# VH-VL binders against q0atu2: the designs that were tried, part 354

Target 1, 119 residues: q0atu2
Amino acid sequence: MLDKKARIRTSREYRNVFEKGKRLSGRFLIIYYVENALDNNRFGFITNKKIGMAVIRNRIKRQLRAIVREYQGQVKNKHDIVLVARAGIGKSSFEGMEKDYIAIMKKAGLFARNANKID

## First folded at step 16 (VH-VL)

Design cc6 (framework fv_daclizumab)
Fold by ESMFold2-Fast, scan of step 16:
Structure cc6 (fold): chain C 119 residues (1-119), chain A 119 residues (1-119), chain B 106 residues (1-106)
Amino acid sequence: as target 1 above (119 residues)
Amino acid sequence: QVQLVQSGAEVKKPGSSVKVSCKASGYTFTSNYMHWVRQAPGQGLEWIGWINPETGYTRYNQKFKDKATITADESTNTAYMELSSLRSEDTAVYYCARTDEWYGYMDVWGQGTLVTVSS
Amino acid sequence: DIQMTQSPSTLSASVGDRVTITCSASSSIGHMHWYQQKPGKAPKLLIYDTSYLESGVPARFSGSGSGTEFTLTISSLQPDDFATYYCQQFDSYPLTFGQGTKVEVK
């Protein structure tokens, strides 16, 4: 579970990341990211009805938070990062989402070092 | 019944400016971002920029940052794009298009406005 | 910027034909979107996120691909399908489109 300080909480904060951030997409995820004025990283999560019913969307959000938490120490400070789940994510495995997250974060240059996670 | 209706064709002299309007109806104007895209005669589509109608925040294709100014009037549900210092190379059909805010594909388009720049 | 190249630029086909249009990205991307444009009209969203049909789009349209190579297929061409097709990426800013593929009557 992510600490409250590591979560983007308000619609205004999400909007700031979307408007001013860089964008990069992967197979199941899109990230928007921008440097913040804090001394820590914050993460946000977006799912929409194209993914599926509320039960599926809630499962996806929980799994993405778990992935983010696991790799939290490898993310360059100080960034606000929003993960947006694509329509196809509901059919992905946990491992598939994890691999996509690692690939996107590396491509964005947001990992201070190799994620060093295995399949 | 979502619809975007653009202003009529314009014929302008080199060095002048033009302002094209795009009136939205059938949805909450501030819930979706608005893109502007142009198409020169016989050529493909080229992205100019987008606006968040709720905040007025804009993002531009670097190529157009000194050429185009995008604005929105929430009270009339209308987005605008102004082109300055017109040249013959700016002759094109200009489209507004609504996006799914986080995803960036354009699901509803205006009919287009032909801007002709000639002496 | 990510450059999108479509092939062919022009395709002649008959009603009932299977039509395939390709789009190549200059670097690996997550997904491709596809639009249809008829003469004198605005583009219409056909496919998003590589393979998902937009609401109201006939099932004869399909999309596939990954990495740098993406395709749009029309399984059995109908008269209404003679149009120009554009691919579009939004993997990163700026959004870019392919140059278009015109599907015309043989």
Scores: ipSAE 0.644, ipTM 0.873, lowest interface PAE 1.6, mean pLDDT 90

Design cc60 (framework fv_daclizumab)
Fold by ESMFold2-Fast, scan of step 16:
Structure cc60 (fold): chain C 119 residues (1-119), chain A 119 residues (1-119), chain B 106 residues (1-106)
Amino acid sequence: as target 1 above (119 residues)
Amino acid sequence: QVQLVQSGAEVKKPGSSVKVSCKASGYTFTSNYMHWVRQAPGQGLEWIGWINPETGYTRYNQKFKDKATITADESTNTAYMELSSLRSEDTAVYYCARTDEWYGYMDVWGQGTLVTVSS
Amino acid sequence: DIQMTQSPSTLSASVGDRVTITCSASSSIGYMAWYQQKPGKAPKLLIYDTSYLESGVPARFSGSGSGTEFTLTISSLQPDDFATYYCQQFDSYPLTFGQGTKVEVK
């Protein structure tokens, strides 16, 4: 589970990331990201009905939170990041989503130690 | 039904300005973002920019930042695009199109407005 | 900017033919969309997220691809399919389209 401080909570905050942030697409995920003025990173998660039924969307959201939590120590500080699950994400494995997340974060330059490395 | 209806064809002189309208119906106007795309005669599609009708926030293709101004009026469910300092090369069909916010595909399009710039 | 290049620019086909249109991105992208445009009409979304059919689009249309190479296939061309097809990326700003592929009667 992510600490409440590490979550994007309000519609205004999601809107700010979408409007002003950079966009990068992976195979199963899209990220939107922007620097914040806080001492920590915040994450948001979006799953829409094109992914499938609520039970599938809830599973995907839970799995994405687990992935983000696992790697949060590697993410460059002071960013708001929104993960958007693509239509095809329901066909991916947990490992596939994890690899996609790592690849996208590296490509975005958001992994502090290996930001410029390709996965 | 979801529908976007654009204003009629315009014939303008070089150096003048034109303002094209796009009236939305059949959905909550402020729940979706609105793109503007142009197509010169016999040519392909070129993205101009988009607006969040709820906030008025806009993003532009750099090519059009000094040419196009996109606005929205929530009271009339209408998006606008104004083109300034018209030149003959601005002759094109201009389309408004709705996006789903996060995915970025344009699922509903206006019928197009032909803007002809000639002496 | 990411450039989208379509091949061929024009193709002649007959009803019943299998038609394949390719779209090449100048940089690796995660996904793309395909649009159909008939003369005098606005574009219509056919495929989003590389391979998913938009509601109401006939099953003879399919999309595939990854990285820099993407394909739109029409398995058995119908009279209603003579049109110009455009690919589009939104991997990064600005949004860009391919130059278009015109599918015309042989």
Scores: ipSAE 0.523, ipTM 0.850, lowest interface PAE 2.5, mean pLDDT 89

Design cc7 (framework fv_daclizumab)
Fold by ESMFold2-Fast, scan of step 16:
Order: structure tokens, then C-alpha cells, then sequence
Structure cc7 (fold): chain C 119 residues (1-119), chain A 119 residues (1-119), chain B 106 residues (1-106)
């Protein structure tokens, strides 16, 4: 249930993040990110056919949205961030994806405070 | 199927410029980004930059920022790379290559264009 | 820039041999892509995202690795496999390639 306002919804918006963004990769995820001109963060999710069949891709997408929503308060304001699932993500646990997300966001300097201390 | 066909070999004098073309067919030209990569004789591969043919947006390797200009013509499904102020060290085979998705690998390559800079 | 170093630069091998090529990154990266290039031809994608075979690539090719060390293996070398192999990272801009490993006939 990630708020509609917090979602990247158009191909044009995804394109902007890919074109102008910085990138950083982790074990299961790649992120592309740019500052936006809005008063909020927006997230996008890419789960391509390299991951596997629709059932797997839909599960991964739901789990990534849940992770992003849980750590929403830790993310520095005014960023568009696209999460791209790596081909092997389907073999990861939920906790594995969560740990990777936290590590990537910290490396990118996108967390406003220490996420490891957030329950 | 999917093909990238490049223009023919060029022999140029130092100080001149050259413009290499890459004609795409078998896919929607504006759906994929186009990279340019060079390979000097007996050397490895160097990434020059990429273009989004839909928007004309480009990103360059800093090393080539003032040397190469990448453009695309949607009406002819053709990408171009122009090199200015040619020097002998610009002698190389220049490749265009398509990026199919967010992972940044190049799945389809042109046959290459040899540019020789000599007096 | 992330520097990629391949080892060995050249190796001589016979049909049926197991061939291993290593790519070392100057800093920890998430994944690696691998290309094959034959004389006078453009590179061809073999492996993407460290360990996944591109469509049409024979099963004798495999990739593995993490952090700073990545490996391309050919389990039983065939005549068609004599070529130069390149690793490529896109952990960050600019995209960089290894210097190449030439696999030639013994």
C-alpha cells in the first residue's frame, strides 16, 4: 500500500530517473535515483522477464513495495528512486531483500537517519 | 530480426572530424538506448556514451565529453556519433550497441566502423 | 572510475580443456557482464548479471563471483570458443571493461 503520491507511474518519469540518475547496485537490487522538484519522495519498481514468470515477478514487486513503505520515513525528501530487481532476486528471502535495500540506501546517502535502529 | 548496420570505414587527417552512423531495424528504435564503444588496435573496449533516441538525451564518459557528440534521427532509425579534432590516438573501431533493459548490458552490436587517423 | 583487471591476459588451450578467466574490480561491485569477441567481429553478449546465460549461448559457459572477484568458465572448450573475452561493469558510471583475455589454440 505505498501511497499513490509516492509512486512513479509514467514511463516519462521512469525515463528521467534512468537518464539523469546516479546508480548503485547491491546483491539483489539496483537503484537509480535523482532529486526531484516535488515535496515528497517517489518510488518505481522494475521486475523484468529475466527474473522469471509473472507469479514470481508479482511476488517480488509486492515485497519490494512493502519494504519501501516500511522504511519510507528514513529516506531523505525530494528524491525519485527506481528499484530494479536483479535476475537472481527470486531466490532471495524477504529479509534478504530488506537487508540489501537498507545497505544500498545507506551507501547512496539516501537515509536521513540510521535505518538499523528503526523498528 | 534485430540489426544494427554501421557506415563504412573512414580515413581522416589529424584535426578533422568524422561522423559515424548506426541504422537500427527489427525493433522499435525509441524503446531502447544506444551506446557507443570504441576499440583501438590491439586494445580493449572503451565506453563513449549513450543516447535515448526518444528524447535525444545523452550521457558521456567524462574522457569523451568534449570529443564525441552522439545524436539520433527518429525518422530514419539512425544513431550518429561525431568525433571532433581527430588525433592519431582516435584510430579505432567504433561500435554502436543496443541496451535492452536496466542492467546496462549490450545485447545487439553493430559490425563496427574503422576510423583511421593518419597523415 | 572502477578499474577492471582480467587474468590471464592470454591463455593457450586445447579442445576439451576447462578454461577459467578471472575479472578483478578495483572496488566491490554487485554484478558483472561477459562478452566474447572473435577476430574482425563485434563483441557478443555471453553472460549478464554475473551468472545468467544470454539466449542462444551454450551451456558450457558459466559465470560466478561477487564483491571484487568474478569468473567466466568454459567447462569443455570447443573450436568455436577461441576468442577474446571481456568483462564489463555497470555498478556506476562510466561503464568499464576489462582489458580482455585471449583464448588461443595451444
Amino acid sequence: as target 1 above (119 residues)
Amino acid sequence: QVQLVQSGAEVKKPGSSVKVSCKASGYTFTSNYMHWVRQAPGQGLEWIGWINPETGYTRYNQKFKDKATITADESTNTAYMELSSLRSEDTAVYYCARTDEWYGYMDVWGQGTLVTVSS
Amino acid sequence: DIQMTQSPSTLSASVGDRVTITCSASQSIGYMHWYQQKPGKAPKLLIYDTSYLESGVPARFSGSGSGTEFTLTISSLQPDDFATYYCQQFDSYPLTFGQGTKVEVK
Scores: ipSAE 0.546, ipTM 0.858, lowest interface PAE 2.3, mean pLDDT 89

Design cc8 (framework fv_daclizumab)
Fold by OpenDDE, second read of step 17:
Structure cc8 (fold): chain C 119 residues (1-119), chain A 119 residues (1-119), chain B 106 residues (1-106)
Amino acid sequence: as target 1 above (119 residues)
Amino acid sequence: QVQLVQSGAEVKKPGSSVKVSCKASGYTFTSNYMHWVRQAPGQGLEWIGWINPETGYTRYNQKFKDKATITADESTNTAYMELSSLRSEDTAVYYCARTDEWYGYMDVWGQGTLVTVSS
Amino acid sequence: DIQMTQSPSTLSASVGDRVTITCSASQSIGYMHWYQQKPGKAPKLLIYETSYLESGVPARFSGSGSGTEFTLTISSLQPDDFATYYCQQFDSYPLTFGQGTKVEVK
């Protein structure tokens, strides 16, 4: 589980990332990211009903949280990052999600230079 | 059902201003951003801007930054767009449209408001 | 700005025909939305995120594409499908639409 301090929690915090941040689209994910004034990163997760039933959306969120947690230490600090699940993510494997996450985070330049990234 | 109802057609003189309203029903007004889109006669669609009804934060197409002012009244579930210094070129049908801000599609549209500018 | 060019601008077809509309973006984008508009009516969301049909949209509609090239396909044109179709991107501001493709009766 992500630390409470590492979570975007309020609607206003989410929308701040949307309004002020940059965005990049991957195969299964869209990421919005913006610098924050904190000493840590915060992550948010967005799904909608078009992805599937609540059980599917919750599964996807759990999987994305696991992925984010796995690579949390490699992400450049002082960022609010929202992961938006695209419609097709429900049919993707965990490995596919992870691969997409890594790819899009690399493209965004959000991994630290000395990060042990998967190629 | 979710519905957007716009104010009626307007006929204006050059140099005047017009304010078009868009009343939302069937959903929580502040839960979605509201877009405004223009369509000149026989032409395509042009994005004007959007507003966060919860906070009033707006973003404009630079083309319309000096032409359109977008506002929202949460107490009446109504979004507004004011056009200033009207010219004949501003003659168009103007639409409000609800969106899921994270994905950027507009799933519910108002019926449109024709604004005619003529001397 | 991201410019999107639809082709063709006008398409004459008959009921039962296979119709393909293309939308080319001036730069690579992640996904495309499509709208249908009939005369005197507001646009209607048809396809979101390149290939997913909005609720109530017939299965004869489909979307595909990636990068800079996207397509909307009607497998067998029906009388109700004669309309103007628009593509839309949300990769960057300002949001932009294609110029539209009018599908009319041959």
Scores: ipSAE 0.818, ipTM 0.930, lowest interface PAE 0.6, mean pLDDT 95
Fold by ESMFold2-Fast, scan of step 16:
Structure cc8 (fold): chain C 119 residues (1-119), chain A 119 residues (1-119), chain B 106 residues (1-106)
Amino acid sequence: as target 1 above (119 residues)
Amino acid sequence: QVQLVQSGAEVKKPGSSVKVSCKASGYTFTSNYMHWVRQAPGQGLEWIGWINPETGYTRYNQKFKDKATITADESTNTAYMELSSLRSEDTAVYYCARTDEWYGYMDVWGQGTLVTVSS
Amino acid sequence: DIQMTQSPSTLSASVGDRVTITCSASQSIGYMHWYQQKPGKAPKLLIYETSYLESGVPARFSGSGSGTEFTLTISSLQPDDFATYYCQQFDSYPLTFGQGTKVEVK
């Protein structure tokens, strides 16, 4: 579960990441990310109606939160990161989303070398 | 229905300024960023900048940073673009366009405002 | 800036023809958006994220590509398709468009 402390909550906080952050695209995900002045990481999740119906968007958000929670120990501290679901994500498996997340986070240099997967 | 309605055509003298309006309806004005794009007669599309209507935060194409000023009035759901120090090469149709900022596509466009700069 | 080059700049075609327009980026990008513009009208979003049709866009339109090379195809040109087509990137600022491809009656 991602605690309140680890979540981007307000429109202004999300848009700060968009406006100040770096961008990197994967197969199913785009990430926007910026260093924060906090002692922890925060994550946000964006799915628009082009992804599909509410049931699909809700499944995707749930699965992305689970992936982020599982790997949060590997993420370099003091970042705000927004995961944006691409149009094709609705056709992806959970494994496909997970692999894309790992690949894009590594490419962005956001995974710490000695971090371990959280159980 | 989502709609963007722009102000009418303008004829201006070199050295003057012009302010074009773009009134939004059919959606929550502050939920999307607004772009401004121009098109000189017989030419292609050129991005000027965008505004976050929630905060008034703007980003400009470097080429237009000293030329264009983009603003938004949440009380009237209207975005504005002012061009200063007009030259003949500023003659163009100017469009406002709504974006889902996370993806960077423009899904709804105003009808365009022709600005003609002549002596 | 990322430069977008479309080919061809103009093509003449007949109803029923297969039409292909290419867009080349000066550097690798994640995806491409495509717009259709008819004379005297604003552009309309046609394809987003390389290959997905905007709502209401006929199935004869398709998009593909990756890296630096992207393509818009009209499988069987209809009278309503005579227009100028533009590609657009937002991999980095500033947002840039291709110069446009005008599809005109042969």
Scores: ipSAE 0.791, ipTM 0.912, lowest interface PAE 0.8, mean pLDDT 92

Design cc9 (framework fv_daclizumab)
Fold by ESMFold2-Fast, scan of step 16:
Structure cc9 (fold): chain C 119 residues (1-119), chain A 119 residues (1-119), chain B 106 residues (1-106)
Amino acid sequence: as target 1 above (119 residues)
Amino acid sequence: QVQLVQSGAEVKKPGSSVKVSCKASGYTFTSNYMHWVRQAPGQGLEWIGWINPETGYTRYNQKFKDKATITADESTNTAYMELSSLRSEDTAVYYCARTDEWYGYMDVWGQGTLVTVSS
Amino acid sequence: DIQMTQSPSTLSASVGDRVTITCSASQDIGYMHWYQQKPGKAPKLLIYDTSYLESGVPARFSGSGSGTEFTLTISSLQPDDFATYYCQQFDSYPLTFGQGTKVEVK
C-alpha cells in the first residue's frame, strides 16, 4: 500500500491535476501529472463506473497502487500524478498493467533516469 | 433523469453581446465539468471551453478566449456563456454538454441555442 | 492543435450496407470518442475510449484504432443511422472534432 502522504485524497487536489496537468495515454492507463510544491510525490487513482461494479473497480485500484508502490523510488520527485484506468483495463493481467505503467511513465520523462534514446 | 435545458433562440445585431443559459437537472451539478461547443449552420463542431462549476475555474480554446466568457451559478444549477462583440461569423447553434472529466467525452447535451447575428 | 480529418466527408449508402468512417489525427493520440448527430438535434455519444459502446447504442456500431488512425463501423446500416458522425480527441488541449461525415441515402 502507499503511505498516506503519497496519496491524493481530496476532489479539489484531483481536479487541480486534471485542470493544470499534462496528459499522456497508454494501452490501459491515462496519466495526468503536474509538479507540486511539496517534498514528495503524490498519486491518485480514477476508475470510471464503465469499468464495472465497485468490487472490480476497487480491485483495479488495489493492483495499480501495488504497481505504483513498487516503482515509487524511480519517479522524479515533486509530482502529483493521477492514474486513470481506461475502459479496457479489465482485459489486462497484472503484468500487463505494470508494463503499461512503466512505459507511460518513461515516455512522460517521469522516471529519475530517462533511458529512452532520442532518435 | 439527467437533462440540460438551454435558453431560447436569439437574434442580435453586430457589436452586441448575448448570454446563453444551460440549466442542469438530475445529477449533482458540481460533480461534472460543463463544456460549450459551437456549430455554424451546415458546419462541424468547435470546442469553446469548459468550466468547473464547483470552483468557477475555466479553460478556453485560444480561438475563443477574447470572445466567450463561461460562468456557473451553483445555487440555480445553471451554466452560462456570454459572447461579446458579435459578428456575422458568430451565427451558430451553441451547445452546453456535460463531461466525465478524465476521458473528456460529452455524454449529455443541451438541445442547443441558435444565435443569429444580422444587421 | 491536433487536427482531426474524417474520410469520407460524405458517404452514400443503402440499408444493410457495411459503413466505415475513418478519422485521422495530425499526431499520435491514445483514444477517440464518436458522436452521431441527426438533423435539428444535438450530438449523441456513440463510442467512448475508442471501442466502447455508450449505453443504449445498438451493437451494429463499433470502433477501433490506435496511433493516428481510428475507425467507426456500422455493420448493417439501418434507416435510423442516416446522420452525420463526428470523431473527437482529448489527448491535448484544445479538444478538437473531425469535420464530420454525412451518411446519406444512396
Scores: ipSAE 0.714, ipTM 0.893, lowest interface PAE 1.3, mean pLDDT 90

Design dd1 (framework fv_recibokibart)
Fold by ESMFold2-Fast, scan of step 16:
Structure dd1 (fold): chain C 119 residues (1-119), chain A 123 residues (1-123), chain B 108 residues (1-108)
Amino acid sequence: as target 1 above (119 residues)
Amino acid sequence: QVQLVQSGAEVKKPGASVKVSCKASGYTFTEYWMHWAKQAPGQGLEWIGEINPDLGDTNYAQKFQGRVTMTRDTSISTAYMELSRLRSDDTAVYYCARDTGTLFYPTGHFDYWGQGTLVTVSS
Amino acid sequence: QIVLTQSPGTLSLSPGERATLSCRASQSVSSSYLHWYQQKPGQAPRLWIYEASSRATGIPDRFSGSGSGTDFTLTISRLEPEDFATYYCQQYESDPYTFGQGTKLEIK
């Protein structure tokens, strides 16, 4: 699938984003981001047990991937971006996570001027 | 207290598939990368691939691409490596190994290893 | 892929002697991504030296690692009977991650 190309799938590439990336914190999310040498964007996701039980962590992962997919057309090309879920994200709504993602991506300068939902 | 326990030895015919398991205990299974390596009799180690146990994303060495599939079951903290279309040169001990670092800060060195699973492919 | 070549393939020495094991990479490898393992017959490998020069937990100080770029060395200052094993270097600089072919330390 096309979605395969949009994911950071190697451990070494996660390490690279951590070491060389810029860091920006939102309310529920932290992003680490770096320009890549590809012709597309790639996303990674980090959650940990501090977020809550497996059912909550699985919901968060699904919703974050859905949000990233929804707005992928608004992201400036050629970036590797890792989303790190903060402990408090387990109590957030989908809309709350979505708003935080948009705000942090705009603050990082990674979104187009007027990023909107792809409907 | 960290342990990786692998499934027992297997004898297979050429063309068959084998699925090796690696059960983790003593740590949070989903927070460390898991790697697999091959060691043919009397030979050195060969890296096969890695899996992110949290997301299920995998990365394989090109030599094994198309024949290897890595999966995991987070409910029982177990990783699996399936190798299909077996050939005689797939006869080897297969190891699972845990990356020493975390998912976002992997180190690429492996602090804990399974005991190994001998897979014999005979015609 | 990065090829790691270890030399010698077999090193025959006696307890009390100094051992020097070499690992040469086909292209530059950061010291942060060069690691060494010890393996005894019938056993899984054990992490021995990581990031070129750091001893893993429990590894005696007679073992030291050094090197940078393409040339890395594992040194054992004074061999003990339990040190006779096969040693593998490994790189994490680029995918696919690779191991050297190993150096077997055997009793003379």
Scores: ipSAE 0.874, ipTM 0.933, lowest interface PAE 0.5, mean pLDDT 92

Design dd10 (framework fv_recibokibart)
Fold by ESMFold2-Fast, scan of step 16:
Structure dd10 (fold): chain C 119 residues (1-119), chain A 123 residues (1-123), chain B 108 residues (1-108)
Amino acid sequence: as target 1 above (119 residues)
Amino acid sequence: QVQLVQSGAEVKKPGASVKVSCKASGYTFTEYWMHWAKQAPGQGLEWIGEINPDLGDTNYAQKFQGRVTMTRDTSISTAYMELSRLRSDDTAVYYCARDTSTLFYPTGHFDYWGQGTLVTVSS
Amino acid sequence: QIVLTQSPGTLSLSPGERATLSCRASQSVSSSYLHWYQQKPGQAPRLWIYDASSRATGIPDRFSGSGSGTDFTLTISRLEPEDFATYYCQQYESDPYTFGQGTKLEIK
């Protein structure tokens, strides 16, 4: 569902975010983030098998993309952001992930003025 | 016991399409980037593109954009590279190769390679 | 795109000699993104040196990599018969990732 231009699609760009970016940990998520030279934000997602079975990991990926899309208008422009799911995310609710995402993005200073859900 | 096993040789006519498979075993398929490279007879290596096997996101060298499609099937740990509108200069051995490190820290060097698939385009 | 130019294209030497293989980039490449592969006829390439100077697992210490910026070198201090192969440098600095055209090391 995220526009192609809003996704980090190359391995080298992921490496750049991990290498040069700042890291912030939430309850269920870790974000790595760095300013980019583009006129838009790009998002990447990392999950691994310690989260749980494939069905759980697929649900988490789908829900994280939905959360990112929902709040994309609140994110300060010109950033590459990678969301890394922590092992415990498999036990979280959608609301729990959403709350953690908002909290960590605010703490990182990445949410714009209103930092609110787009209606 | 990491292995990448590719499909067998193919002979195609100009204008046809070819789909090469690369079956991974001995590791968690979705946790490592997969790359594809071309090697024409008597020539050097040429990078074609890469796929994130977890998300399905792809990135292709400009030369191959519009003709190459990379996909994967996570249920059988298999990556695919399809090349369409084949030309005589697409005759080559095609390799799949795994990034050395996991998605958490891509390295851009490849520790394991498939054995190669010879694709011959003849008229 | 970054073009990697390897020289010489073919290097003819005898066992026991020193080999020096060059890889020159059209733009600066960080050492962490310059890698070397060895390939023998009929075989897939094999990772040989990564991050400009680190030997891959099992690679003999007669092999060394060096360089930074635009100039990188693969050196074999004393050639053994099994070292005669084609060597490719590769960059991961920018997309598209590219290989050099290769240096074929052949027996004189």
Scores: ipSAE 0.865, ipTM 0.925, lowest interface PAE 0.5, mean pLDDT 92

Design dd11 (framework fv_recibokibart)
Fold by ESMFold2-Fast, scan of step 16:
Structure dd11 (fold): chain C 119 residues (1-119), chain A 123 residues (1-123), chain B 108 residues (1-108)
Amino acid sequence: as target 1 above (119 residues)
Amino acid sequence: QVQLVQSGAEVKKPGASVKVSCKASGYTFTEYWMHWAKQAPGQGLEWIGEINPDLGDTNYAQKFQGRVTMTRDTSISTAYMELSRLRSDDTAVYYCARDTDTLFYPTGHFDYWGQGTLVTVSS
Amino acid sequence: QIVLTQSPGTLSLSPGERATLSCRASQSVSSSYLHWYQQKPGQAPRLWIYDASSRATGIPDRFSGSGSGTDFTLTISRLEPEDFATYYCQQYESDPYTFGQGTKLEIK
């Protein structure tokens, strides 16, 4: 699971990311991101019922957290990032979601050079 | 119609714990932040904390940190607030309240409130 | 934490009069994060004004909210009997989110 320190845990901080952040859309994901005043990155996750039933949404949340955790070392520090799952994500594979995440993060310029993937 | 229905009044001894429930209906429970507030007799409102009902993440006011625990059960659209090590000054009406907009765009103002649960702490 | 101080604590007026209720913040609060609630004895609070100046659904136009920074005001242009209640301001600028201590509007 993603460490508590690496999570956006307050409603006001979610609002800040949506209000002041930049937006970038991928195939299955939208990210909103803003630089923070901390020494670490924090992630938030949004899913809605259009994705599918609770079983599907719970699977998507677990898989997105796993992907984020795996690539934590590659993300440039000092950002609050919220991942919003698009309706079509329920039909995606783990590999498909992972590729979309990597593509979005690279396009946003959020992947650091010489960063290593967490196994 | 959106409704928040809270559990009934409780009388507790100092040192005990109390768990108040708040059952939501008329909307998608997991898509709105839930807040809890306290109001001692004849006093004003005091914010206790909030929970993201989708992810279960919580945030508590420092005054209550260590004594309050907020949880939810998404299968029955119910939020819970448990307050432990009760003191006489915990005697109050406790309210649950829903943020006006979805997790995507929380507003921090509360459009729907539960009816309140009176918790009395007496020796 | 941001402290909200409401004044006066009790305001005694008659129907037909103008009421002005103050809410002062210890730090700057964006207008988007300053809200007001009305509460009558034995009832849950009711959202009254949000984002400093927007009336909630069903709230009469005799009520208006204004202000920015640290100084916010709730005004009732001409009091009706049903307006006598306690009014609370609330900030969402910074956690912990806080309420003012309330202004009780009572019949003279």
Scores: ipSAE 0.841, ipTM 0.913, lowest interface PAE 0.6, mean pLDDT 92

